# VHH binders against Mitochondrial mRNA pseudouridine synthase RPUSD3 (RPUSD3), part 3

Target 1, 326 residues: Mitochondrial mRNA pseudouridine synthase RPUSD3 (RPUSD3), of Homo sapiens (Human) (q6p087)
Amino acid sequence: LGVRPVPEDAGFGTEARHQRQPRGSCQRSGPLGDQPFAGLLPKNLSREELVDALRAAVVDRKGPLVTLNKPQGLPVTGKPGELTLFSVLPELSQSLGLREQELQVVRASGKESSGLVLLSSCPQTASRLQKYFTHARRAQRPTATYCAVTDGIPAASEGKIQAALKLEHIDGVNLTVPVKAPSRKDILEGVKKTLSHFRVVATGSGCALVQLQPLTVFSSQLQVHMVLQLCPVLGDHMYSARVGTVLGQRFLLPAENNKPQRQVLDEALLRRLHLTPSQAAQLPLHLHLHRLLLPGTRARDTPVELLAPLPPYFSRTLQCLGLRLQ
Key: E = the ipSAE of ESMFold2; O = the ipSAE of OpenDDE; V2 = 0.75 times the mean of E and O plus 0.25 times the DockQ between their complexes.

## First folded at step 1 (VHH)

Design g17 (framework vhh_gefurulimab)
Fold by ESMFold2-Fast, scan of step 1:
Structure g17 (fold): chain B 326 residues (1-326), chain A 124 residues (1-124)
Amino acid sequence: as target 1 above (326 residues)
Amino acid sequence: EVQLVESGGGLVKPGGSLRLSCAASGFTFSSYAAAWFRQAPGKEREFVSAIDWSGSTTYADSVKGRFTISRDNAKNSLYLQMNSLRAEDTAVYYCAARDEFTGYLYSEDQYDYWGQGTLVTVSS
């Protein structure tokens, strides 16, 4: 009674079966030990392989300005001998044909985020752009737009997140910690008042696709700001554990009772993402510097927009959750 | 882990000299931009000096010609040599570093990592 017929299998080959697969389907994860996340750098990457990966990550090149789509997990700077973006700039410059000019960093996000990196082969251009970004921030004019996927949906569709933040050494780790009602002593000791704008772009499966625009600079600011909204970023293994849940209700755990730990996702979300708990513990941070606004050639000109495509793991997450970036 | 620890502050007479040190762990100054900021009681924190990854130095007009910023990559340390000290140099001095190359070196809001500060008192 009323049972719909199952479509007949018209073919016997791999191609026929592939043609029947719906577009935009979320792929199943492999067994434990297999990496389900496309777009991540290999852990044992050589210097030459890193240069090749970065050359392939160039998304724009206009005069002295070279724009990269940085992979997640690549530090910009680091210890001597460590493979970082900065450490390979001479080799990258040579690979791009910049024989008499070496690239320098104009703007980049930290290790854990992915997305736009601005490089310049002209020091004067770099200095001008750095001053532009600083002036825009002081004028509260956003130039950077990040995309993030959050565990949970913010209560408001858009708004401002303000918090006083400090860097604190807790149990052998440097953590970004919110400070309520900072004293004069706190401000003297480096507590900063921070501001971010957020907008919810789409929601699905208890998650949100959010745009974030930082108006101040502080380590892990966007991750901590989303934690304060009780909506930690997917892949945030540093701060997500500060959001506790009792009977489906979310709340902030005190910083002294929480240390960094791998993010734990509920069973419904794991099923939706086609991930095991072990695979979810390896989920890359879903925070991507998607858009930067640059000044036009003349002071009166319209700003120029630079865009970095989302990494494959990020796009997979959006497909699994039914979220669409407009 | 990123940690900055300042040392070398103290009481000095006007016209005297002090050398501040900042020891870094969890990163190296050779790959980072680093700076000194200071804050006198009741005032906003102000820029003193910065050194970028290439070794290029920048100074606030109030300290130019009297202070020298330098780094020792082998010791993973940043220094501020302060000469011809004045009463108005009295402040808590902070070491700062950034792992993100945004803005320019004078701006406090570009620095993600900060030390605890060291007090410099210039008084007879």
Scores: ipSAE 0.000, ipTM 0.233, lowest interface PAE 12.4, mean pLDDT 79

Design g18 (framework vhh_gefurulimab)
Fold by ESMFold2-Fast, scan of step 1:
Structure g18 (fold): chain B 326 residues (1-326), chain A 120 residues (1-120)
Amino acid sequence: as target 1 above (326 residues)
Amino acid sequence: EVQLVESGGGLVKPGGSLRLSCAASGRTFSSYAAAWFRQAPGKEREFVSAISSGGETTYADSVKGRFTISRDNAKNSLYLQMNSLRAEDTAVYYCAADSSWYGDYFDEYWGQGTLVTVSS
């Protein structure tokens, strides 16, 4: 996928372009091998193997801009010694014919999501784009569109999700927790008021394909926002267990009982996905940074669109559920 | 890679003062909210103080009026001035920062900690 002009205010009402990238009905939905899902990074990857995988993940190069389709499971940053996108940037730069320190990260999604990563070999270009994205967030203009598959169908076809979120450190794990009626003190202590836009694109088999546009930034925001809609993202083994059911009705479990556990899918959904419970416990998070809007060359120019194709496991899930990107 | 390195810990008498520093490596520390946490022996990690990218501060009730958090974005540094120290302030102190400037990417960075012992 490449860069193309789009309307400046590219909210959900402007997404007719998705109709130009239909999923093929003939995509293979065969048996799973030793690696149960196609498109995931191999286990125990070396530094050199990671650089090779990232080079293969380049989807666009236009002037100083290098766009990656980041695999699920790769962290962007981390502690010294950890294999991350940042830690291998010098080697990736050299592999692309650039100087060692030339590439820098402009925008990326978190470890658990897949999709667009924007890099620049030009510091001035990186600074200009970072300012653009910051200004857009302050103006509540969406620049990023995620695709997600949810367990359950949101009651509204589109809307806004607002929640105050905080990080709680429990047993060595940082968990995102909603906060009701946060005080000014809570906000200063790191509680953040968060906002996302959502739109249901397609529904089938009790699941939905949704587009999510975050207008704020917080750890696991989109996953937790969908949990608050009682429609957790497929592959969300951190927060999906916060949704319970009584007599077929979904509800949020009390926060004091929140602990990560592997997502359990109902029998009908397992059958539709052709997965065993064991395989479903290894399902990658179905959250993909699909679209970014870049500024035109001049402030008055129309924004340009960057797209990342869905990973193979994501496309397989859509095919199994009869969901189509419209 | 982003790294946080704490310094300034040590042994101090009750009623004494100590200043902790946290040095951040990386280009854009000024865009981060930053905080101090502590973990006393046998206890869970607890919040001490935080400062927003804009300089707004908050404090745990146990340290209000005694501790002051500050930042120097030109030096990519965070500080905690601790006054009127008590035995109950004995803990490993951790520097933390969140990164939200990468758009939809939220990173939380933690230092390795610095030990503060308040003892006679």
Scores: ipSAE 0.012, ipTM 0.315, lowest interface PAE 8.4, mean pLDDT 81

Design g19 (framework vhh_gefurulimab; at its last look DockQ between E and O 0.62; V2 from the best seeds 0.00; counts 0 for: pae O 3.0 > 2)
Fold by ESMFold2, look of step 2:
Structure g19 (fold): chain B 326 residues (1-326), chain A 123 residues (1-123)
Amino acid sequence: as target 1 above (326 residues)
Amino acid sequence: EVQLVESGGGLVKPGGSLRLSCAASGFTFSNYAAAWFRQAPGKEREFVSAISWSGSTTYADSVKGRFTISRDNAKNSLYLQMNSLRAEDTAVYYCAATPGYEDFYSSHEYDYWGQGTLVTVSS
């Protein structure tokens, strides 16, 4: 908090400019249905509407590669009959003029995050890039960079987060849980060592803009890694309750004693975000796959950088908090 | 000892059906994502179908509507029901499992593999 507030925090809305709002049939009549976050996936979306949204989300096409900016809340996989990224790939391929070629997922951010999805219409290209990403991670050369807004500022401006994680069923909920000093039996029960790199890009209002680079793959890894730094990701309604505060000091609470709860933000932060506590309980996760580094089209070429723009709700949060990527 | 053992492969005519099984032992199968991959001679190992520990399923486009993946955690078993078989389905089929991986498009992310079972679809 050493940085003066962004001038757009108060009184600088674009109300004088002609507002654009899609005319919808859903009318709000209660506080539970009111969510102020622009750019989210509509809840009652048809299959055709999802295909149209994904076609509009294409940010790059190069050779067999198709790059999307995935909206927050779209599952990658799911139960039969659910609308997911995988479930509509045939229709998306046809919509993009690739009819006879199956689109394959090379890399995708998970349901609760937004950002880059890399698809390929060529199986050989998909296999080569999947291998490249895995080998780069294992060689400690990260290729994927997420942006996150955190509630709290990490003590170090950069570092590594290492944790052994397991999936566990806790009182009716399936969660990712850290394990201290895992045994060989723990590994057989599905405990896996995980690693992420982080770098704080900006701070303000008790929050940070953090770049995260995962070097392992595990469900909810980045969310849990930031909880372990006592700096939960903004909009983390699964794991943020594991961070408690006593007399201004943050502590890690046992996962079995703190089941998923809607994230609670302090009054100063709510004021900066212009949110009520009820609205803050509906915050989307501020975790965005912002950058991917690919090998060039030829082995000797410079790596290609793919970028996905921040979602509107993410950009608004940065503006309210006085945070900038640069 | 961690072990995945496939069974149920064989020779089948086009249009026929076959059911593959994979028996898991030496680990807590219910905590793992599981998948089927296949490999024809001289080709890349390719994704067929996966099922997460939470029950979500994913299919390659080439098998969607014809193949059904299922799991029985009480029996530590994974299954693949293959219907309307085509010559292009001829391959060695592999069972795979990994903890904590829920999006199943890369074979490079699976920790445990079976030895495979041959499926031949031919007249």
Scores: ipSAE 0.566, ipTM 0.819, lowest interface PAE 1.6, mean pLDDT 84
Fold by ESMFold2-Fast, scan of step 1:
Structure g19 (fold): chain B 326 residues (1-326), chain A 123 residues (1-123)
Amino acid sequence: as target 1 above (326 residues)
Amino acid sequence: EVQLVESGGGLVKPGGSLRLSCAASGFTFSNYAAAWFRQAPGKEREFVSAISWSGSTTYADSVKGRFTISRDNAKNSLYLQMNSLRAEDTAVYYCAATPGYEDFYSSHEYDYWGQGTLVTVSS
């Protein structure tokens, strides 16, 4: 633990990727059914249908590593009987020609995020990756880079977001709540000091494409961190309501008013996205685990980059807003 | 400051039962998610079971139906009831805890770890 150095070139500057401009204009949405946005899982999926969807979501398979581009809304773990990535892992393993209990989850984005999921059919490889991620986290070296589209533009083009966060169970929902000036007692009671790095990649139409790198692990950390920047993520129906506006000035609302409610977008943004208010209320969270750094073959080697393409609804949003992923 | 101490490991015959305990000190356990991981001789560390701060439980497929995870917040303790033990369950069992984590499968996401307790299943 800390015996071998992590390559110091691991960061925003190592990505250097350009997105080709999509052909055509942003498409106008007609009447929408239960799954209105391309790339979302259908409602009422059977176990078998979920396995089929996950098999189709495999973006890379290299030796024991299987990488998925997880759809938004699929939980990794959950309640007994719930369909989750973990609950169908034996069936997914078999569908890929492996033994029922061979695949294990190494790392995944949370339920509301889309993007990279690392699976391994080799326990030794999974262990090596877990040790690498543990070492990087303790060394405060980011290994995960998320892409997000925000409602609003951060005041700084890049920086660090620090916040003390706690979990509260409110009306049957686990909510992440920021804590001002946490005491030592607060920390011992489960309040965690969290840290993320952010970089604005592009801006347009009052929105920003941002890269987010969490350096700590906490539920909904990136969504809440952007709310604290007064720039909630598009499709954030859990925390966006905490950002209030009066005469164009944004501010944080008190914790007692922080009930989950469908995000409301202003008229100009709705026009730009070619969405009605009811369609925008169904907008998936635009938070995507785009890039993971894996260890090279040797400790001295440059980290290997693993990329998941953006889901179709995300790419559509970027096209409508004139944003480009570099 | 924060400390986790496992106990209850030992030698047991196949088909037998053991109950592992993890005592948390230096913090308010009730606000933490907690998990059991194990490392068998010559094998890598693997996930066994987890319990959220709200009481939701998750189990590795290999132990589902045989093991039960539980917590006693008044005693700042985590438990693992292990039934129908097999030779393949022989491992050092580790307690882990972390605030604010909802997906429990990945060991790298836990902040605090115990030293482990050895379970040997042998005839």
Scores: ipSAE 0.573, ipTM 0.811, lowest interface PAE 1.9, mean pLDDT 84
Fold by OpenDDE, look of step 2:
Structure g19 (fold): chain B 326 residues (1-326), chain A 123 residues (1-123)
Amino acid sequence: as target 1 above (326 residues)
Amino acid sequence: EVQLVESGGGLVKPGGSLRLSCAASGFTFSNYAAAWFRQAPGKEREFVSAISWSGSTTYADSVKGRFTISRDNAKNSLYLQMNSLRAEDTAVYYCAATPGYEDFYSSHEYDYWGQGTLVTVSS
């Protein structure tokens, strides 16, 4: 009874052809040329690229709240078809894994400023927080703290800036202009009394790091308030021309005769900042919403602090000037 | 006297369209941001849409793509074009204005208010 030898199954050596994945040409992103202003949004971003940038800008997520560090120059709202934070909220929500709940803006820094944007996926939470901020403002309790670098040093180390402000349309541009002794008529014409607190944190090289706490809201309030202090915000190409200097003395120039022009820095400051005049003309506004105070979980709880780190260009400026945020 | 007067409300069928108008008087409307709010029966007043003095616009998610806010400064007027109306859009619609706001969404940011106009969406 011949035990037929079971034929040895020829193991098909599947030579796994290591298909050499073509070394994707790492397009050497050319040396990120020393763009003196790191952390700015590239010009002509696609919608997708903006969503990716905003995703990367998330600094905190707690419950329904999403906190962003918004880049300078990104508008929150705009005209139809304009690329804004608001316009990409649906995609951002999806990108963040929020399926059915769209993010709502609770509080945001303006277009020209960088810093905190608070979003909520819960409408009730958004509404509650918005009410909180409004109530705080009415009660003269600051909830927002901005950091600014100024060309010039405020005369006082701390204080209050009070001014009546009006929006004027001049040569196709909306400009915020201070109004002296506003009348009832002026109020009806859109003049608003504004108030900010300021504190000088550090000084160096003729500049100051200033913390600003607006208690009111008006277009470009903080920029104009600093101009009224004769120390315009660094990179303020809209309002800096309203500060003149004669024989080393600064003075306020009338708005009517002083159209927005690029901020002109003195040679000493340019050297300190390692900027050419051309680069200085493109200097981003150094105004950053750094801190927000939220209500505690309970009415008696200590406020919750939200922080947004300084943008790289802002940090560079501080380093060049020898200024430190304490 | 400062006044905002809404008009254009009425009864409309689902899927229909309506255009609301708000006439401003007694102040320089062009220097103000403006908004529409609505309040349904038994609900809180909610943000619908806003337009800045510069023409920047924002919309509540519930009305995005269906409603369009616009302004005519020469006529001191605010408009809300409402398309594809739904039953849930039934509310009193209010026009509001402010010389300055932190955000468009908070009703507390607005200084002047109209009396409202009723929009009813029903089959």
Scores: ipSAE 0.134, ipTM 0.619, lowest interface PAE 3.0, mean pLDDT 88
ESMFold2 (binder alone), look of step 2: mean pLDDT 83; pTM 0.849
ESMFold2-Fast, scan of step 4: ipSAE 0.311; ipTM 0.653

Design g20 (framework vhh_gefurulimab; at its last look DockQ between E and O 0.36; V2 from the best seeds 0.00; counts 0 for: pae O 9.9 > 2)
Fold by ESMFold2-Fast, scan of step 1:
Structure g20 (fold): chain B 326 residues (1-326), chain A 125 residues (1-125)
Amino acid sequence: as target 1 above (326 residues)
Amino acid sequence: EVQLVESGGGLVKPGGSLRLSCAASGFTFSSYAAAWFRQAPGKEREFVSAIYSGGSTTYADSVKGRFTISRDNAKNSLYLQMNSLRAEDTAVYYCAAVYIDTGSYEYTYSEYDYWGQGTLVTVSS
């Protein structure tokens, strides 16, 4: 943990800067065998244990603002009685010494993703930040940056992904489905035009480390957008099956004909990740809300950057694939 | 075509009860979070209660224990059961809906996309 400037000029140094690097270390321990992946929440977690885990996950605290690095698999909202971020906010607020002020969610990584959660103990501050994010989206100015590891390398190193999406109930499951040339009736039926920016920051072993900046909000948008690039996110057990391979070529399969199934990785990738097929079927979604931009204290101030470190399983995947962030 | 229509407002004595209803049409209500806001004369609009698409609820401290929010997705309806009403509950009550992605990649709270025209609740003797 440390603050380091991003180098603009990599430069050419002494011969020592080009020393032989040891091979990237992919751990042989951890998820090998029957243990869960490092960084995931334990199964059957108690309410008190969840509060303790979230308190330990605080990455920033400034005035009424509290920022967490949420583990993958924790839902933000849910059914009454379900353990969710929302359900433990009173206990979390008390554990952080907030006497009669209760934290409310301003913005958070969703259940299947990991990463930043922005909370406020001040309703006025929450309202101001929500308006800021809304205005940024209207101006097509990204405020959130996600990190993802993809199966496959996007054809372009960066670009825009646009798709009209709808939520469709298929065989008891709510699925995000692309819609070609949506009509006004389709829009009224809930079809939304979605937009994300992507940038490939590293490639290796047939995989890519990608930064994703959504400019719209829709269920599973980032996973589906990467599927449309023929590069599904690692751990995407909902939509990855929509990318088929025929005679070595990748093709998009119709969403309506492909139900969710555990992601299947090829033998070469399994060897590189040191995973069995059954372990790969339990791989968490490699989608992490890494960065949020907040407004400065004054209108003319530069935005404040919040960062969430990658979870251990994500960092392990990068090491195994020889990928580096920043 | 998108509409939220409130009903159930009226005059009630302190300690009384009212049930507000909101009928949604023209959009997939079950996918939206819905909320009640209120605005008393000469005051800014105030949050009262919200219910998310998954059924989780939140309440303003001033109404907690007295008001209950609920929804019926089959009827595209939102409800607010108001008990133990006080003079300070006098306000125009607004139904609002917003699409909050509680799905796999992000949860974000945006300003409410759809608003009703309001229903007046007056609590006085």
Scores: ipSAE 0.103, ipTM 0.488, lowest interface PAE 4.7, mean pLDDT 82
Fold by ESMFold2, look of step 2:
Order: sequence, then structure tokens, then C-alpha cells
Structure g20 (fold): chain B 326 residues (1-326), chain A 125 residues (1-125)
Amino acid sequence: as target 1 above (326 residues)
Amino acid sequence: EVQLVESGGGLVKPGGSLRLSCAASGFTFSSYAAAWFRQAPGKEREFVSAIYSGGSTTYADSVKGRFTISRDNAKNSLYLQMNSLRAEDTAVYYCAAVYIDTGSYEYTYSEYDYWGQGTLVTVSS
């Protein structure tokens, strides 16, 4: 039924009023429908609509540098004719008033993640920054910080994840697979030693907000590194099934379970997120390139920090789980 | 065993043309981005051109309009057609490959997983 105004408020009529619950993002969520997650790209974007979306996603412009907050699900490269970030760079350049200048990708988050994309209209600047990032990686100095929400809480609050990874073709899909004790022959045949730093920022509801800093580059490195911590990234529909649970204890399943499967969340987590099982199967990957360090303007200056805001679905998940970015 | 083997290098006069080939074996070449790099005597190795698994291409400004990269995934081969050659194009040319897909494009790291041994291109009278 409705509610009445408090006695001292003066000005409320005698009619019944609806009492709305106090605003809390999780408690006030209604049915989420077929695509319940705010901030995702529509499936049937036109070329012009993609350019408009990317222009609206600009978070910074300084000199030749253009910084975007890439939406989840936008591929960076693809076949000729596919709509990708790379495919629309000429139109984006024109839309930003750069006209004859060609935008180049300096750094980008992958298709399934969201977050920072760094573009340059100056080839010399792009080359200098790419060399800076390469030198930083070789020196094991992190420049990129991802935020992730994980299903599970890492046993340590911070640490390093080292794993040898290879790319394997399984059931028509290229998948990243850990290699135990790689041989010299394995390394020569394309197995790569990978390294990431992690820090748990917050925990709640059996989940964690984790900062991840990759020091190497490999396909799906961060997702597989978190699987190895028994704490798959929320929305990881490629690798999360490699973690099994028996009597509340998590373990890595045998290699025969490398096949991609939709992530399965327990009932308590589904309830906390206000999701049905079918909605959870549509959960976007909660992996966001949040922070990027660039060299300062002068040789003695401190590094410049670029930031991309968390996407709306990511922020909703944090609120539902009681997690805060410090 | 993973191999990238370049061929087609040689001596050519200024203004001439040359076609480089790179044969790939021991991995699924069609899933990889592939590139040409070059190194002139006493210089650092520099990017020339790349072609991604989906067929998109990029070129260094110094070669744009003169060089054309292509691939034949059925033959596991990468090519570089070099036209209007100049003395500055004299270098050892290297074939390289890196795994990139639509969900994993990491443009910023530029480091390639596999490299060939190189083929010499000399442009002189």
C-alpha cells in the first residue's frame, strides 16, 4: 500500500503514497531481462553507431594522444569487413577533428575485457611509447593495472603468479593451457613463461576485488592466472570450469576439463547478484584495464597516470557484493 | 619444431622490385599475426609491415605505398612485395609471428613470439 508523510513535514496530502525502499543498488534491482548488464555494446551496431560510441568513450586527449574507455566485447582486430576498433580508426580520426592524421593503436585491452585504449595521431609518439612499454616489461616494471572481480578469495592478499603457458587448439578453439615444468624443447616450440602481480583490494560475499599487473603478454594470461589461484574472474566463460569444488574446497580439475563452459555460480552468489542462472550465463567478463602509466613529459618527471572509469555492470557487481575500490 | 624461413633476398638496382617469402612450420600459422622487420648495418631492428590473422595490414611510414604484405594461410606463407626500392631499404629482413585474436589483441607489447634467421636485401648500382 502507500505511505504517509512524517508529521512535521507539512505539505504532504492525505492520499496514500508508495513507500520506496531506501536506495541501494542491489536491493532495488528488478528483473534484468535478456541482456541485464548496463554499458554493453548492442549486437547490431552500424559502422556509424560504433564511431559515435567510441567518440563518446573518449576520456582524455593530450597532444597526439587519445584515450578511450573501451566497452566490453569490442574486438580490436578481425577479418576485413568486420566491425572492430582497428577497422573504424579512419572514421574515428575524422570524427575527432584530426582529419588527415591516421590514428594508431598504442595499447588496448582485449575483446572480452573493458578499459583503457591508447591511440596516437603521431607515429613517432606511438613508436616511443611502445618502446617505453617494451623496456618496462623487460625490466619487470608494471605499467598497466587491471581491476577484476573474482569468484573466490585468493589465499594471499598479494603476490606473484608465474606460469608457463601454451596455446592449444581444442574443439575448434584456441585456448591457453598451463604447462607444468616446461622443458627447453617446450620453450623453443612456443611455451612462454608468464608473470603477473596481484593485490586483493577488498573481499566480500565470497568474492574479491583484485588488482592485476601483467609483466608479460600472452593470450588470456590474466584469466588463466586467476584460475590457477582457484579464483576465476567473474564472467569468465572460457576457463572458469577448470576449477572444481568438493565439500567447499576448490581444486584444479584434470587437463581433460580444458573445454570452455559457461561459468557456474553457486546459489548464494546468484542471489546476492540478483541473477537467474540464465542471466549469469550472460555475465560479462569482470576484467577492466583501469590504470596505465606513461613516461613524464621531461626525463626527470614522474610518470603520468591514465584512468578509465569502471563500467556500469562492474560497479553494480561491486555494490551488490559490498566491495569498494580503495 | 617451430620454423620461420625467409627467402627471396638478393641484389637489386634502385627503383627495382623484389618479393620476399617466409615459410612457416610447426605451428598454426593462420591463427598468428605476422610481420616483417629489417635491420640495416649498425642500426636497430625496425618494423616494416604486419598482417593480422583476419587480413588487416599496417605499414611503417617509410615503406607505405611501395611495399605490400600478404599471406597465404593454406601454404603457411608470408610475403613482402617491395617496389621502388631505395638504397635506404638495404637491410636484413626478418619474418616474425605473434599470437593475436580478436579478443587478445595487445598492440602495445610489439614483441613477437617467433623469428626467422633473416634474408639480405641489397639495393645498389
Scores: ipSAE 0.014, ipTM 0.409, lowest interface PAE 8.1, mean pLDDT 80
Fold by OpenDDE, look of step 2:
Structure g20 (fold): chain B 326 residues (1-326), chain A 125 residues (1-125)
Amino acid sequence: as target 1 above (326 residues)
Amino acid sequence: EVQLVESGGGLVKPGGSLRLSCAASGFTFSSYAAAWFRQAPGKEREFVSAIYSGGSTTYADSVKGRFTISRDNAKNSLYLQMNSLRAEDTAVYYCAAVYIDTGSYEYTYSEYDYWGQGTLVTVSS
């Protein structure tokens, strides 16, 4: 029974075709000082305002496909009555001139992340793309690339993060917890083996710009995976407390005794980011779904790349840290 | 052991109503999205409806306005209220559950972690 070698090289395809990002009007970043978190949704946004914001967040329209750059903190789904992307899809469809056709979510970044949301006004197209993504996942071909800024620098410049994860309800919050050596019973009880690829793109000021490609789907997978690398994502107020530092050495703390706390940044990093401790406690998660690969028009065609530009707060952080997305 | 057990299937006349139930056991049901799929004879399994852990719902166009999905997390149960049933609704109905991120595909049957054995719904005059 010949174990066909799994082709290893589902690596980060290096062909950075320099697509000239259209010089979007760099609105003159006013002095870095006044609004450290530009590009966030206002608190208490009305339904109408959300629809307007989402309309403005459209980055591409091709055929039945609508691509959004979702702001950080907007939930895609939620409880009845909660303002979510899903809850305003009918209005968004209308606002985009889609008469009787309702937009469906094909793929989206999570609540805490910013970046790509792919919508379709055609159910058949949505289904086709869903099949494509499912097949890609089964084949361990990454289709999504996230950008993250981390507090800390991963020990390796690239690699794979494999962990078994479970969801635990702790103090009224669902938290993702790594499981060491999961039993068959654990797996049956909802423990999942998870896998992400990572690549360090740039480093500076004790931080890293990291590209992440999840091969599996699990709640807060990328945040927890980076915590396992002892490099919490900036703005990760849920899981960063699981990384302790003693005498300059980082270590993983047990989940049971470490409740979610606001991420604490060292003074040097605060100075570099031009943030007060109170502002840092409100730092948005620096996790952005930057790239999504779609199937080509023909089976042999090169994949189509969708890109979402970095949010302003994310870009500011990169500037402060001297990090560049290549 | 993880189990999903469907019930409530049966024979119903066109225009009638039926309520399906799915009892979940062996896992934290409240943390999972849940869905109904159906498979008619000689056809592929198709998505019917899903309900997220947060309670948001989605429906296939073919059942929209006629079917209502709901869940009771305290009872580890999923329900499908089917109204205005049609002959084309005749199928084996399957309960499914998946632990998904918000960006996952609820319509894709292969993404679901757990499946029931199904319950037959027959709509006939």
Scores: ipSAE 0.011, ipTM 0.288, lowest interface PAE 9.9, mean pLDDT 86
ESMFold2 (binder alone), look of step 2: mean pLDDT 81; pTM 0.826

